# Ledger of designs, part 7: VH-VL binders against o94451r108to261

Target 1, 154 residues: o94451r108to261
Amino acid sequence: YSRPFAPVVHSRIRFRKSPFYDILEQFNAPFVVPACVGTRNTISFSFHVTPPALSKLLNDPKQYRVYLFSTPSETIGFGNCLMEFPTPQMELRINNQVAHANYRRLKGKPGTTNPADITDLVSKYAGPPGNNVVIYYMNSTKSYSVVVCFVKVY
Below, E stands for the ipSAE of ESMFold2; O stands for the ipSAE of OpenDDE; V2 stands for 0.75 times the mean of E and O plus 0.25 times the DockQ between their complexes.

## First folded at step 1 (VH-VL)

Design T5 (framework fv_trastuzumab)
Fold by ESMFold2-Fast, scan of step 1:
Structure T5 (fold): chain C 154 residues (1-154), chain A 118 residues (1-118), chain B 107 residues (1-107)
Amino acid sequence: as target 1 above (154 residues)
Amino acid sequence: EVQLVESGGGLVQPGGSLRLSCAASGFTFDDYAIHWVRQAPGKGLEWVAYISWDSGYIYYADSVKGRFTISADTSKNTAYLQMNSLRAEDTAVYYCAKDYGDYVFDYWGQGTLVTVSS
Amino acid sequence: DIQMTQSPSSLSASVGDRVTITCRASQSISSYVAWYQQKPGKAPKLLIYAASSLQSGVPSRFSGSRSGTDFTLTISSLQPEDFATYYCQQYNSYPWTFGQGTKVEIK
């Protein structure tokens, strides 16, 4: 049987506002991706799509998506957290399927890092323990916190 | 064995209040959501309320919003349904039900009868 | 809200009969339908989930199937203990909704 639905308010990350989407719900408490230098590491966690989010994904799929966000762990207590993946040397899997996203950003180019759109990999109908997230990575010099969010897109 | 036991039902006048309890036993249920489902005499099943164990997600049927409050005491492994401003149409057997993990009700209590009558 | 329409509302059958009851969803819900059995004065009992998955301890004469938004519960050879009311439930989207029930009565 699965865990109950996710976070209390104080466990939520406040990301910098995007003109392309609004974050409506955060499905999990921030999950730490530890710093890892010179070796490979793997982290995994699970999440559930909440009933209100599920209804919107089924009834209005053009407006609603499920995104995976990442930000440096040191900043999660502050507002305006930046969307930044731990390392370009990573692989994200949702329910054992590879998520194809750009984990790189161009230095000096605003808006080049987008959250990973995992909507099509999410089982809306997952039984316990929910949707499985696995991150394989190397060469992250600091820790990051990862959350899966329900978003409205524009 | 997994058991759910309801209590707190009875006869109440319109506009009155009742508090129902649902005690889970047999195993530790620290990651299970609880539902309340009711059934009016001779009628079908109607979902009423939902609470996750962390109380982070609470949902109500439109027919009871603003009048009923669901809560849980994780230290007692017990869920509650506080029913205020009761109406004749709230007359029903109230069941608590364990969420399998995906809003399927795998274990049900025996039910407790609530009668709203003058 | 997703409406679940059961048919028939009641049926009369004899022991040994094949009984089929149908549940129709007002919109697409994939395979997220459960079936419950309720005997008079008792709580409902889960029979089937995910349209066709038999709950542990439920006799193999019970089966479920899906065709689009139509779902069926079949009892291949009705037994005396099967005279009960049966409910379908969609668990695809909030709010969760039940069919009206189908009462299976002795002929």
Scores: ipSAE 0.006, ipTM 0.510, lowest interface PAE 13.5, mean pLDDT 84

Design T6 (framework fv_trastuzumab)
Fold by ESMFold2-Fast, scan of step 1:
Structure T6 (fold): chain C 154 residues (1-154), chain A 122 residues (1-122), chain B 107 residues (1-107)
Amino acid sequence: as target 1 above (154 residues)
Amino acid sequence: EVQLVESGGGLVQPGGSLRLSCAASGFTFDDYAIHWVRQAPGKGLEWVAYISWDSGYIYYADSVKGRFTISADTSKNTAYLQMNSLRAEDTAVYYCAKDISYYYDSSGFDYWGQGTLVTVSS
Amino acid sequence: DIQMTQSPSSLSASVGDRVTITCRASQSISSYVAWYQQKPGKAPKLLIYAASSLQSGVPSRFSGSRSGTDFTLTISSLQPEDFATYYCQQSYSTPYTFGQGTKVEIK
């Protein structure tokens, strides 16, 4: 092997720049949350915090965080993707613990929602089995793509 | 063979502008960040600017913020450093360097160009 | 900004000597330290990344280690081609910063 910091490469989503955080690393390939009208649905996937990112989280947990991002799937091929969850009435669980975040847009305006801060819920162990993500939702009129990212906050 | 080739250096008067180019070959340009690092004559290394593989993340040293602009053209496998309002203290050999990491986080610069000299003098 | 302080700034050594260069970070930076070799008139060459990982093609006489915020580059048996200036660098956060350099000269 050539490099311990060059694991498998994921397709990346280019989110709109924020003055409050910088995205340093994306831990998973975009996971599709399919449209679901009139019924309940559940999606599940896993991710691993890389050893370098885990080291920063342990040494400086106020400055480095793990955020879960969501954006309409129709836009992921382009830059400046807006942060938007599938529905304000969703439940996010990380390693079977509820993530308490605001999934609602300000005054219904798209792109005003903050990503979910899941830092306190992620495993401090970089090896298997990794971190399990479960999203419970209903009444999403379009599909969304979800990624877990390592961020530096300001 | 991985190669980075700088061009665009030269003599310029204080307050002038120069644009440096960094032509990359031998690797997938769109997968790695590019850095600019400078070295004044007889002095040590100073990091100047960064552009991520997707041009989504750009960072500058405080000494050049507002004067220098880094950019990249992925169709040409080339990164650029536009230098405005040049000062005598900007006199240095400018290197472009490839990040070793596939991600936005960095652990070192594995390949460097030959460098291009920028002299700011009246 | 994170400061990287190298010691010594210069040293004189003979072929076959064990050479040790130290770099101290002003704060905890985990293992985000690289070491570079620079010969006069040439670009720097990466020797060590992630504090202790040897770059492909670099002789095994070079090694890196970490103890807290102290980082060490060791050359186990100095060769004629090793007379150069060595730099440490942190990539834990921007702005990325280099040590001031250590010049290894022939005795």
Scores: ipSAE 0.000, ipTM 0.518, lowest interface PAE 16.8, mean pLDDT 85

Design T7 (framework fv_trastuzumab; at its last look DockQ between E and O 0.10; V2 from the best seeds 0.00; counts 0 for: pae E 14.1 > 2, placed apart)
Fold by ESMFold2, look of step 2:
Structure T7 (fold): chain C 154 residues (1-154), chain A 119 residues (1-119), chain B 107 residues (1-107)
Amino acid sequence: as target 1 above (154 residues)
Amino acid sequence: EVQLVESGGGLVQPGGSLRLSCAASGFTFSSYWIHWVRQAPGKGLEWVAYINYDESSTYYADSVKGRFTISADTSKNTAYLQMNSLRAEDTAVYYCARDEYSSGWYDYWGQGTLVTVSS
Amino acid sequence: DIQMTQSPSSLSASVGDRVTITCRASQSISSYVAWYQQKPGKAPKLLIYAASSLQSGVPSRFSGSRSGTDFTLTISSLQPEDFATYYCQQSYSTPYTFGQGTKVEIK
């Protein structure tokens, strides 16, 4: 037995264009990071790097990277989304290794936060079980959607 | 040398206002949260509020919400607690305390500043 | 709100005694518990974080443990400088709440 579908479900997120990278492929359906206020929460999901992307990563690692993106779930479908993490007080782990990224918005301005470059933490093997993402966080007042993307950098 | 120094306490009438300051030194603000914790004379500890030094997150205990406002000035390395509509039950020593990466544990505390609310 | 029920409220002990203080959380809070020591006229001092981790600079006679929703601070051999009031605190969710305190007095 299946539950009723949500009214509108977006399978891809369109981010505002950047002069520093092009998004080439989205590896996962947007994963929801629920709001939580006054408590801690942990979420996890998996993604797979496709064989063509893996080939590019291995052959051209300066040009091709894997970035983790986040945006408020409510903004999806209302134009180009801006990069924003749920909260500065979060920890991101990829395959049990801590990702070192700046999660802070500059003075709260949307789009001033860079996506996390997780390339060096991603498995260079395309088969199962894929890559595991764990986010530990607290005090996110909004729901966020997270995707991992294959990018070309400039 | 990490230091937190509170100031601004004193005697005030019910319904009055005070602003407390917490001057911080010796640490990197982008990694820390500041909390206010109070202790009524002869009583235990009560959490009041917290803030990121970038002011992106603030939270308040229900007993003070709507009356107290926490803020920070990163250029002065100082957090503030604006206390309005003060009541007798707000009488306490007010401590500011440091919380690394919002862990919820306070590794450094100031010396406290006494607020007395009485007629 | 999560209540931290601390016991005993007060105890008398001699130098060299083993002292145990307990806190019970009103719900499951994992290991998000800290213990503080407070001497008269002074700010609290962190002793134990994450239920059992010893804070830097704290003597090894202090230890913490967890059993379900019950948390224990132990002083293995009480010293003259340990006469103080002790508080547990949960940081699982706001409002962060403290136990009522345990005053450890010289017998």
Scores: ipSAE 0.000, ipTM 0.520, lowest interface PAE 14.1, mean pLDDT 84
Fold by ESMFold2-Fast, scan of step 1:
Structure T7 (fold): chain C 154 residues (1-154), chain A 119 residues (1-119), chain B 107 residues (1-107)
Amino acid sequence: as target 1 above (154 residues)
Amino acid sequence: EVQLVESGGGLVQPGGSLRLSCAASGFTFSSYWIHWVRQAPGKGLEWVAYINYDESSTYYADSVKGRFTISADTSKNTAYLQMNSLRAEDTAVYYCARDEYSSGWYDYWGQGTLVTVSS
Amino acid sequence: DIQMTQSPSSLSASVGDRVTITCRASQSISSYVAWYQQKPGKAPKLLIYAASSLQSGVPSRFSGSRSGTDFTLTISSLQPEDFATYYCQQSYSTPYTFGQGTKVEIK
């Protein structure tokens, strides 16, 4: 017999705690960004902002944000996952709009890379078709997993 | 010094009315939602209602909907719970609690005010 | 309505013990869970918010964690002032609901 809860447990990434935000909700199952060397690659997926999260965004937009997180796929089964983008040679688009974020890993200060703040690019409508995410990239030596999360900021 | 102070509790007969007040001080009232949570003697916590600072959003538990009305007076930094058609099962200590920017958790609570509905 | 089921309803423990209280949501509620401590005759006090964030001023021996729809409050080394009733609460959707409470009593 199958265990109904096992797949759900593996769908959530446990990131290292940040003093600057709390992750309240993860909107999608981890989406794999495959390793890619020497050529450009593109991945896309969709997510929906839940009604409780949308309500908080509309009522208190300064306190709540929608962040895109990334971490090496090899580590997603563990807690304390580090925020790392696949490569600084990437472009993130949300609903066909460019997200301007720093995708570079900070040298000498591992774990200080910030997630991409996509709050201003997400739809304020909670229903279909949802929000489209597209990542264009090249020169990633390993696979990464990407999730979109609802966060409270401090 | 952050404080929430409830008042207005007392003894009332079934079918009667009471108005509870929650006076807030020591913080910016307009940054918080106010919730009412009650606790019957010897029982657990039960959420009752909320109101946001400008009264644009209110919600009530089904057990009190149509009988209780929550309101706020920002000029007095006070939230109110008007309780009509009271029943024996409404007997409880009523707490008000603050909720910063609709977070859904309450970092400060009042001391509580006892409402007893008895014939 | 979302049901929050706490276990155990009560437990007896000694100073220095590790105490774990669990709370299960009847549906997916992400990390919209807080934990409160209540002492007899007093208002509840917030301990943990967003499932695992420690409230300012709360001792580091308290911690919260999430696994799916299961939430835990852990007290790593119980102190005399920790004998109280503990409640979980969900704020994912209205009406907000509390667990039935766990009474931590002296052994």
Scores: ipSAE 0.172, ipTM 0.755, lowest interface PAE 5.1, mean pLDDT 88
Fold by OpenDDE, look of step 2:
Structure T7 (fold): chain C 154 residues (1-154), chain A 119 residues (1-119), chain B 107 residues (1-107)
Amino acid sequence: as target 1 above (154 residues)
Amino acid sequence: EVQLVESGGGLVQPGGSLRLSCAASGFTFSSYWIHWVRQAPGKGLEWVAYINYDESSTYYADSVKGRFTISADTSKNTAYLQMNSLRAEDTAVYYCARDEYSSGWYDYWGQGTLVTVSS
Amino acid sequence: DIQMTQSPSSLSASVGDRVTITCRASQSISSYVAWYQQKPGKAPKLLIYAASSLQSGVPSRFSGSRSGTDFTLTISSLQPEDFATYYCQQSYSTPYTFGQGTKVEIK
């Protein structure tokens, strides 16, 4: 006998509302991607998809997705956080598979970066070991906070 | 409109010195890294050096290390390349290029300035 | 230093042709690769960044891909204005290095 899954309360990052999706759940506490200049860095963390979220992902794959969000750490306390990745030149791996996303904002338009859709790389199993996230990056002048969220897309 | 304009090129004898300038307009250096890239006549591209926006770090190709110095004047929004002890193999069109988000790729280039080192 | 071995050095093609240029990095460099187009007497122009991201304003016939340390620039249907020299570049570590270049000439 093992105890059933107990949800963990995380500090929530409040992102600016999008007309394209609603954030329904945050799977991890904000993970800090530290600044680094003139050097490479690698960060890693894990997250678990909750059983209710997994059920929706499996039953309604067109309506529900798993997105990876990023924002400057300094903006978290202000709410209405904008999407921004540490650098447009980074590599994101989910369970050792490369995620394909555009990490650059639109030219001259801050906050136009889209979250990374990692749905297809997420394990479709709620039990251990969960999902591993690895970010390879360099030349980031700011600290960023990264969270993985369960979203409903429109 | 983003623009980079190089100047200072010309003919110089081996062992001589030149100072190139890269004047930027339409943006401020404070958010970008500036690179110098050169191209010998009829040859490919060679990275020379870069400086970050706050001048906290500079890096040089081994071929120019100890002879070239990259710098910037933020008040003039201009980057410089001081070239000393010039050699024949330094003959090239020298471009300055903007590196957005410290990415290492160049979205804007100047028109280039020709440096000819010849006796 | 990281070498970017670019091939071919030159190729002849016709309008409408599919053109493929390859660069192989001497070591793993993740996706730290850009592609440039250069026409005679002009500065290089950024086409692709982060191995596969299309620069704004660049026609969709240009694309980039990565397979390990192999990077590929593809022109799906060559246009008259595409005859030029193309270069790959790595920005994984200093010194940043370019491929030798590929001259795309009219057949």
Scores: ipSAE 0.017, ipTM 0.649, lowest interface PAE 7.1, mean pLDDT 90
ESMFold2 (binder alone), look of step 2: mean pLDDT 91; pTM 0.938

Design T8 (framework fv_trastuzumab)
Fold by ESMFold2-Fast, scan of step 1:
Structure T8 (fold): chain C 154 residues (1-154), chain A 124 residues (1-124), chain B 107 residues (1-107)
Amino acid sequence: as target 1 above (154 residues)
Amino acid sequence: EVQLVESGGGLVQPGGSLRLSCAASGFTFSSYEIHWVRQAPGKGLEWVAYISSSGSTIYYADSVKGRFTISADTSKNTAYLQMNSLRAEDTAVYYCARDYYGSGSYEYYGMDVWGQGTLVTVSS
Amino acid sequence: DIQMTQSPSSLSASVGDRVTITCRASQSISSYVAWYQQKPGKAPKLLIYAASSLQSGVPSRFSGSRSGTDFTLTISSLQPEDFATYYCQQSYSTPYTFGQGTKVEIK
């Protein structure tokens, strides 16, 4: 039978512009990482790399990357959202592999934290339900929203 | 004080089912992750399954995927391992263990409290 | 899957000896390694986590270290109660995998 195909439109988070990358596509609807004080918590979700993004990753791997972004949930309705993770001592896993990233914001300059580069952990051939994202965290006083994006780097 | 107690092991024929229980006491069960680890007679340790403290994240070893189901009931402070379609190679002592994730990183993971184990023998 | 290759499979040592057990990961796993002690008929006991952090209540003669993908458990002065099998374990990626174990026998 014919495979279902339709462009998927997600509610977009508008992050502050970076001189180091452009966000070209958001692969998932914002996923809420709820506040968690005094205990541990874990969230998980999945995403698919779209065919156009997959083509660019395969043909121009030095120019295109897959980044994971996070921002306080209360700000996602506004433009210029700041890149900020829930806690500096969190763990991110993609397809059961640890993602190495700096989860701390730069002192005195909110929004200068880099998104997590997960490109090398993403399966280009993932079957349903897609690429698995897991975040382990604790001591977040507010909720955060997480998206996986296709970016062009400079 | 702080302890985990397993139950539900026994002798079962190939193709049969068993449900193991892991009862927690002396600590806040909902704040810890639970693992099942097994050990065949005279052999080494083999990780089987994991459930996060929230219950939202579950992982299985490939050898048991589709046959075993891990779950937890926080109102009873108990984790479970439902084992279906059992095979002779599933014969082992099954341990439950909690992990401590106090720093917010799996880098600091360690299974600091273990139960005494429950023996599962799959034989006809 | 990440393979943890443990060496030696067994060793014999005298009380007071310095004992070293090595574990090699098949790929880079940072410091996501724990060490366990298991005595006959008993459940394993956590000794070391995060490659080099000593678990509370564990004697200071036990220590862990990392060099790249090589991890070492050291017992600085072996005691009679240390005869046991020791296992390394990685938690970097699922499935979490254990080394094959090292049996420490008192001469």
Scores: ipSAE 0.000, ipTM 0.525, lowest interface PAE 15.9, mean pLDDT 83

Design T9 (framework fv_trastuzumab; at its last look DockQ between E and O 0.04; V2 from the best seeds 0.00; counts 0 for: pae E 11.2 > 2, placed apart)
Fold by ESMFold2, look of step 2:
Structure T9 (fold): chain C 154 residues (1-154), chain A 126 residues (1-126), chain B 107 residues (1-107)
Amino acid sequence: as target 1 above (154 residues)
Amino acid sequence: EVQLVESGGGLVQPGGSLRLSCAASGFTFSSYAIHWVRQAPGKGLEWVAYISGSGDYTYYADSVKGRFTISADTSKNTAYLQMNSLRAEDTAVYYCAKEVTYEYDSSGYTYTFDYWGQGTLVTVSS
Amino acid sequence: DIQMTQSPSSLSASVGDRVTITCRASQSISSYVAWYQQKPGKAPKLLIYAASSLQSGVPSRFSGSRSGTDFTLTISSLQPEDFATYYCQQSYSTPYTFGQGTKVEIK
């Protein structure tokens, strides 16, 4: 499970605080999306929505959401991580359904990228097999770490 | 082989409407933005509109905002430009173009048009 | 909007000549410039991206450079197939804008 001589695995990414939502729970260990300049790549991983989070999602879906976050892997050991997708040329699928998000970023305006709201695509069943995430992408010069979080929206 | 084929151009009177189509093949349609760029006879190139690969984000030049609507049907690999309230100044060859990004620096990307269709002529004349 | 002012509007040259075309951006845009070639009745073709990077399949006689807000396309030794109209284009922000074009004609 754990190896004494392996790099430490961060259990939580600390994103810059937002006035629009609070991050309540992280559902997965950060998953690495490797750099891939001049080529295409595909990654996949899974997560489970916990029973307490699922209950809130079902009872108050306007306030409780599931967001997918991304940040450069080199920054995950620090606080105030900025939301940034690997590349504008990507597609996100949750349980084989295309998710909709703004993948673009503006030079000189860091932190203007919103996480992807995937709430309507996640399973409303907390048990196996969970939720599958697939990212198709190209032309990313950096590695990114991806997490799915339970959030409260204001 | 990447291909873009425009269709739907023709002669129309001022105030009329046309719908242009851009049929795409040879690439994953939902992963790339599609642009419309026009060229009036004897004139230069003018960017018109953009739709993201997901279909969620659209942008328009000020000269067409409110009159033109860009859309996409990913199941048919086709983008559309609905042109309403056409004016004489809309007379042009309309190209669709595939966007590609090239990494420029650690925080930015250059957005360029690596493939273009052959264009379709729209003539607006009273 | 960012204006791209292209110069000259036309030029005449002979095969083998060195040809230089310039664009000036109305503001700082880093290296977010592309250059296109267009022949009569045809769609534009990408030559240069990111101000100085050569698109795959484009001959090495084409090159691009940047000095501040001034961008240059150079053809080191003009060939018969290079007689065309050339456009610069900024990709720094929407709306993406083009220069007015430079028609390169045989002398």
Scores: ipSAE 0.006, ipTM 0.583, lowest interface PAE 11.2, mean pLDDT 85
Fold by ESMFold2-Fast, scan of step 1:
Structure T9 (fold): chain C 154 residues (1-154), chain A 126 residues (1-126), chain B 107 residues (1-107)
Amino acid sequence: as target 1 above (154 residues)
Amino acid sequence: EVQLVESGGGLVQPGGSLRLSCAASGFTFSSYAIHWVRQAPGKGLEWVAYISGSGDYTYYADSVKGRFTISADTSKNTAYLQMNSLRAEDTAVYYCAKEVTYEYDSSGYTYTFDYWGQGTLVTVSS
Amino acid sequence: DIQMTQSPSSLSASVGDRVTITCRASQSISSYVAWYQQKPGKAPKLLIYAASSLQSGVPSRFSGSRSGTDFTLTISSLQPEDFATYYCQQSYSTPYTFGQGTKVEIK
């Protein structure tokens, strides 16, 4: 072996604590969803569920889930980030399947938006090609950062 | 006390069928995946198949896909390997093994096989 | 499939010797490697998981290490009960694959 050892490090987003779940692992570096006013836009990225997370998911799918989180990009350097999608005018697809989630929030009531539960759409086999994420959207006044996380639900 | 006990091995002719059983005790059966690993006489270890603790997911090595079926009966704490269309190259000692997942710490833990049964010999010969 | 190439296939050693066995993965698998000991006629026994973590009840003379895709099992001072065949295994992706095995024989 000639290559030096270097661990893979993702920038971690620290979301506000929820009584309904704990975030155990973040599978990707935050992916920027750019502001998009007056037109449509599409972004895509991929992620891999780590083998230990996949093992827990397959052995206990009622207790462990895969959630997609979003928060304003301007806040990701600060802890206690709020779960908030870029716009209610969006469609999320995982591996070319539509994810059904509520992308709306009530004005002035932070914490009313839940992350998207994509567990049933994620590949249940280890190995390539991983999982493809596509977001179609319009009318986002600011940029957002998106991460896919492994969670334990209560 | 964790135990895995295999049974069902024996002599069978090419093209025949055998069903192996793996009786588990001493742990919550539905919480851990069960694997089958075989070893031909004088050879190394070869992974064959698994079934998840939930019972919802199975995976097979290409060498046995379409011929072998893994299943589990949670009421009996028993996993099964149904082997059809057996070939001479399937001759081996078959072990069932329990998967373990160590404490989760975001990047550190892994899964592997912490307990193995005693093995059951399958001989495919005319 | 991920190939695990193990070396040497066999070695001869004396009690008290330091023994090193190497295993190379055909692709990046992080630290998802386990090492097993197998004695004749017996099932394999887990020694090391996550490349370097010692299984409970296993003597401290056993250790594992990783350098990229190269993994090593070391026995710091060989004991009579350590004469056995040793296997590495990747737990990164199905199908889970084993090295060919290393037989540690008495000199």
Scores: ipSAE 0.084, ipTM 0.673, lowest interface PAE 5.7, mean pLDDT 85
Fold by OpenDDE, look of step 2:
Structure T9 (fold): chain C 154 residues (1-154), chain A 126 residues (1-126), chain B 107 residues (1-107)
Amino acid sequence: as target 1 above (154 residues)
Amino acid sequence: EVQLVESGGGLVQPGGSLRLSCAASGFTFSSYAIHWVRQAPGKGLEWVAYISGSGDYTYYADSVKGRFTISADTSKNTAYLQMNSLRAEDTAVYYCAKEVTYEYDSSGYTYTFDYWGQGTLVTVSS
Amino acid sequence: DIQMTQSPSSLSASVGDRVTITCRASQSISSYVAWYQQKPGKAPKLLIYAASSLQSGVPSRFSGSRSGTDFTLTISSLQPEDFATYYCQQSYSTPYTFGQGTKVEIK
């Protein structure tokens, strides 16, 4: 049996383990944020919080969070993906509300970027229409993959 | 035809430095990660380092971290391994290998080394 | 780090024999395993990727399988050119690691 090479949509991104949180669930397939130089681009996608995750979020809001993760698409298969956003000047909106996060890494220190905590902007309802994510960005030389995850924080 | 050619190996004293080169051809260099893998005489294979296609990301084995630096010059289709503070245990044939991405299943890809250079021998001895 | 425990370290076989080499991962790594063949003085050659996918150009007598964390390379009928050292490799996470190798020798 041989599997031919063909582009596929990754269903899961394997991020480097963090001492600060565990990723328990990924709510969406990786959404590609394409490279964009010289112009401004806008991408959007939606995700749903599962009922079990929602229950935990409501019952223990200090221990469970919803984070938005980003990594360069070229690193996805390595199984040790680092957080990196398309650009520090990007704008992230969840359900039309601006998410405030630091999209910068420490200078010369890869992997020091934190995922964006969007817990407070996520709908606390598991039914339709779900949650809408919009990213405004420009001057990103690489492609990035974005996922929203359910995490347990320490 | 994909081809990788290592060079720069030789005899060095402990504490010395050496720079290996991996000249690549037959593929879009910037689209594929390059790895260095070494093999001590009569021993198995040991992963050393990788550099992403863009050159922006690198990873190292703990055994060489802080001493070795992997880099690439896309204009020359060449990857490099700068080896400093060399030790006797660094003695090995050093291979550069091209990474390839294959479909694993509907959930992702696997990464393997589909092409290797012939290797270049590095001997660290007093 | 993920350890790939390969066995046996060596084996003797005859042309036509069925040969089986096994690697056990220290943890679940899905099917992120490749197999390589290396002949003396030569670079390794990719045989199998994704645990069970045959690399293009590799004879069909080579096959790979997975059972949990156990990975097996099988040569259904050993040929003279198959006497070599074989290595498994995981690409689940860095650092990538290889098995210790299995030398297949002529009986």
Scores: ipSAE 0.023, ipTM 0.658, lowest interface PAE 5.9, mean pLDDT 90
ESMFold2 (binder alone), look of step 2: mean pLDDT 91; pTM 0.928

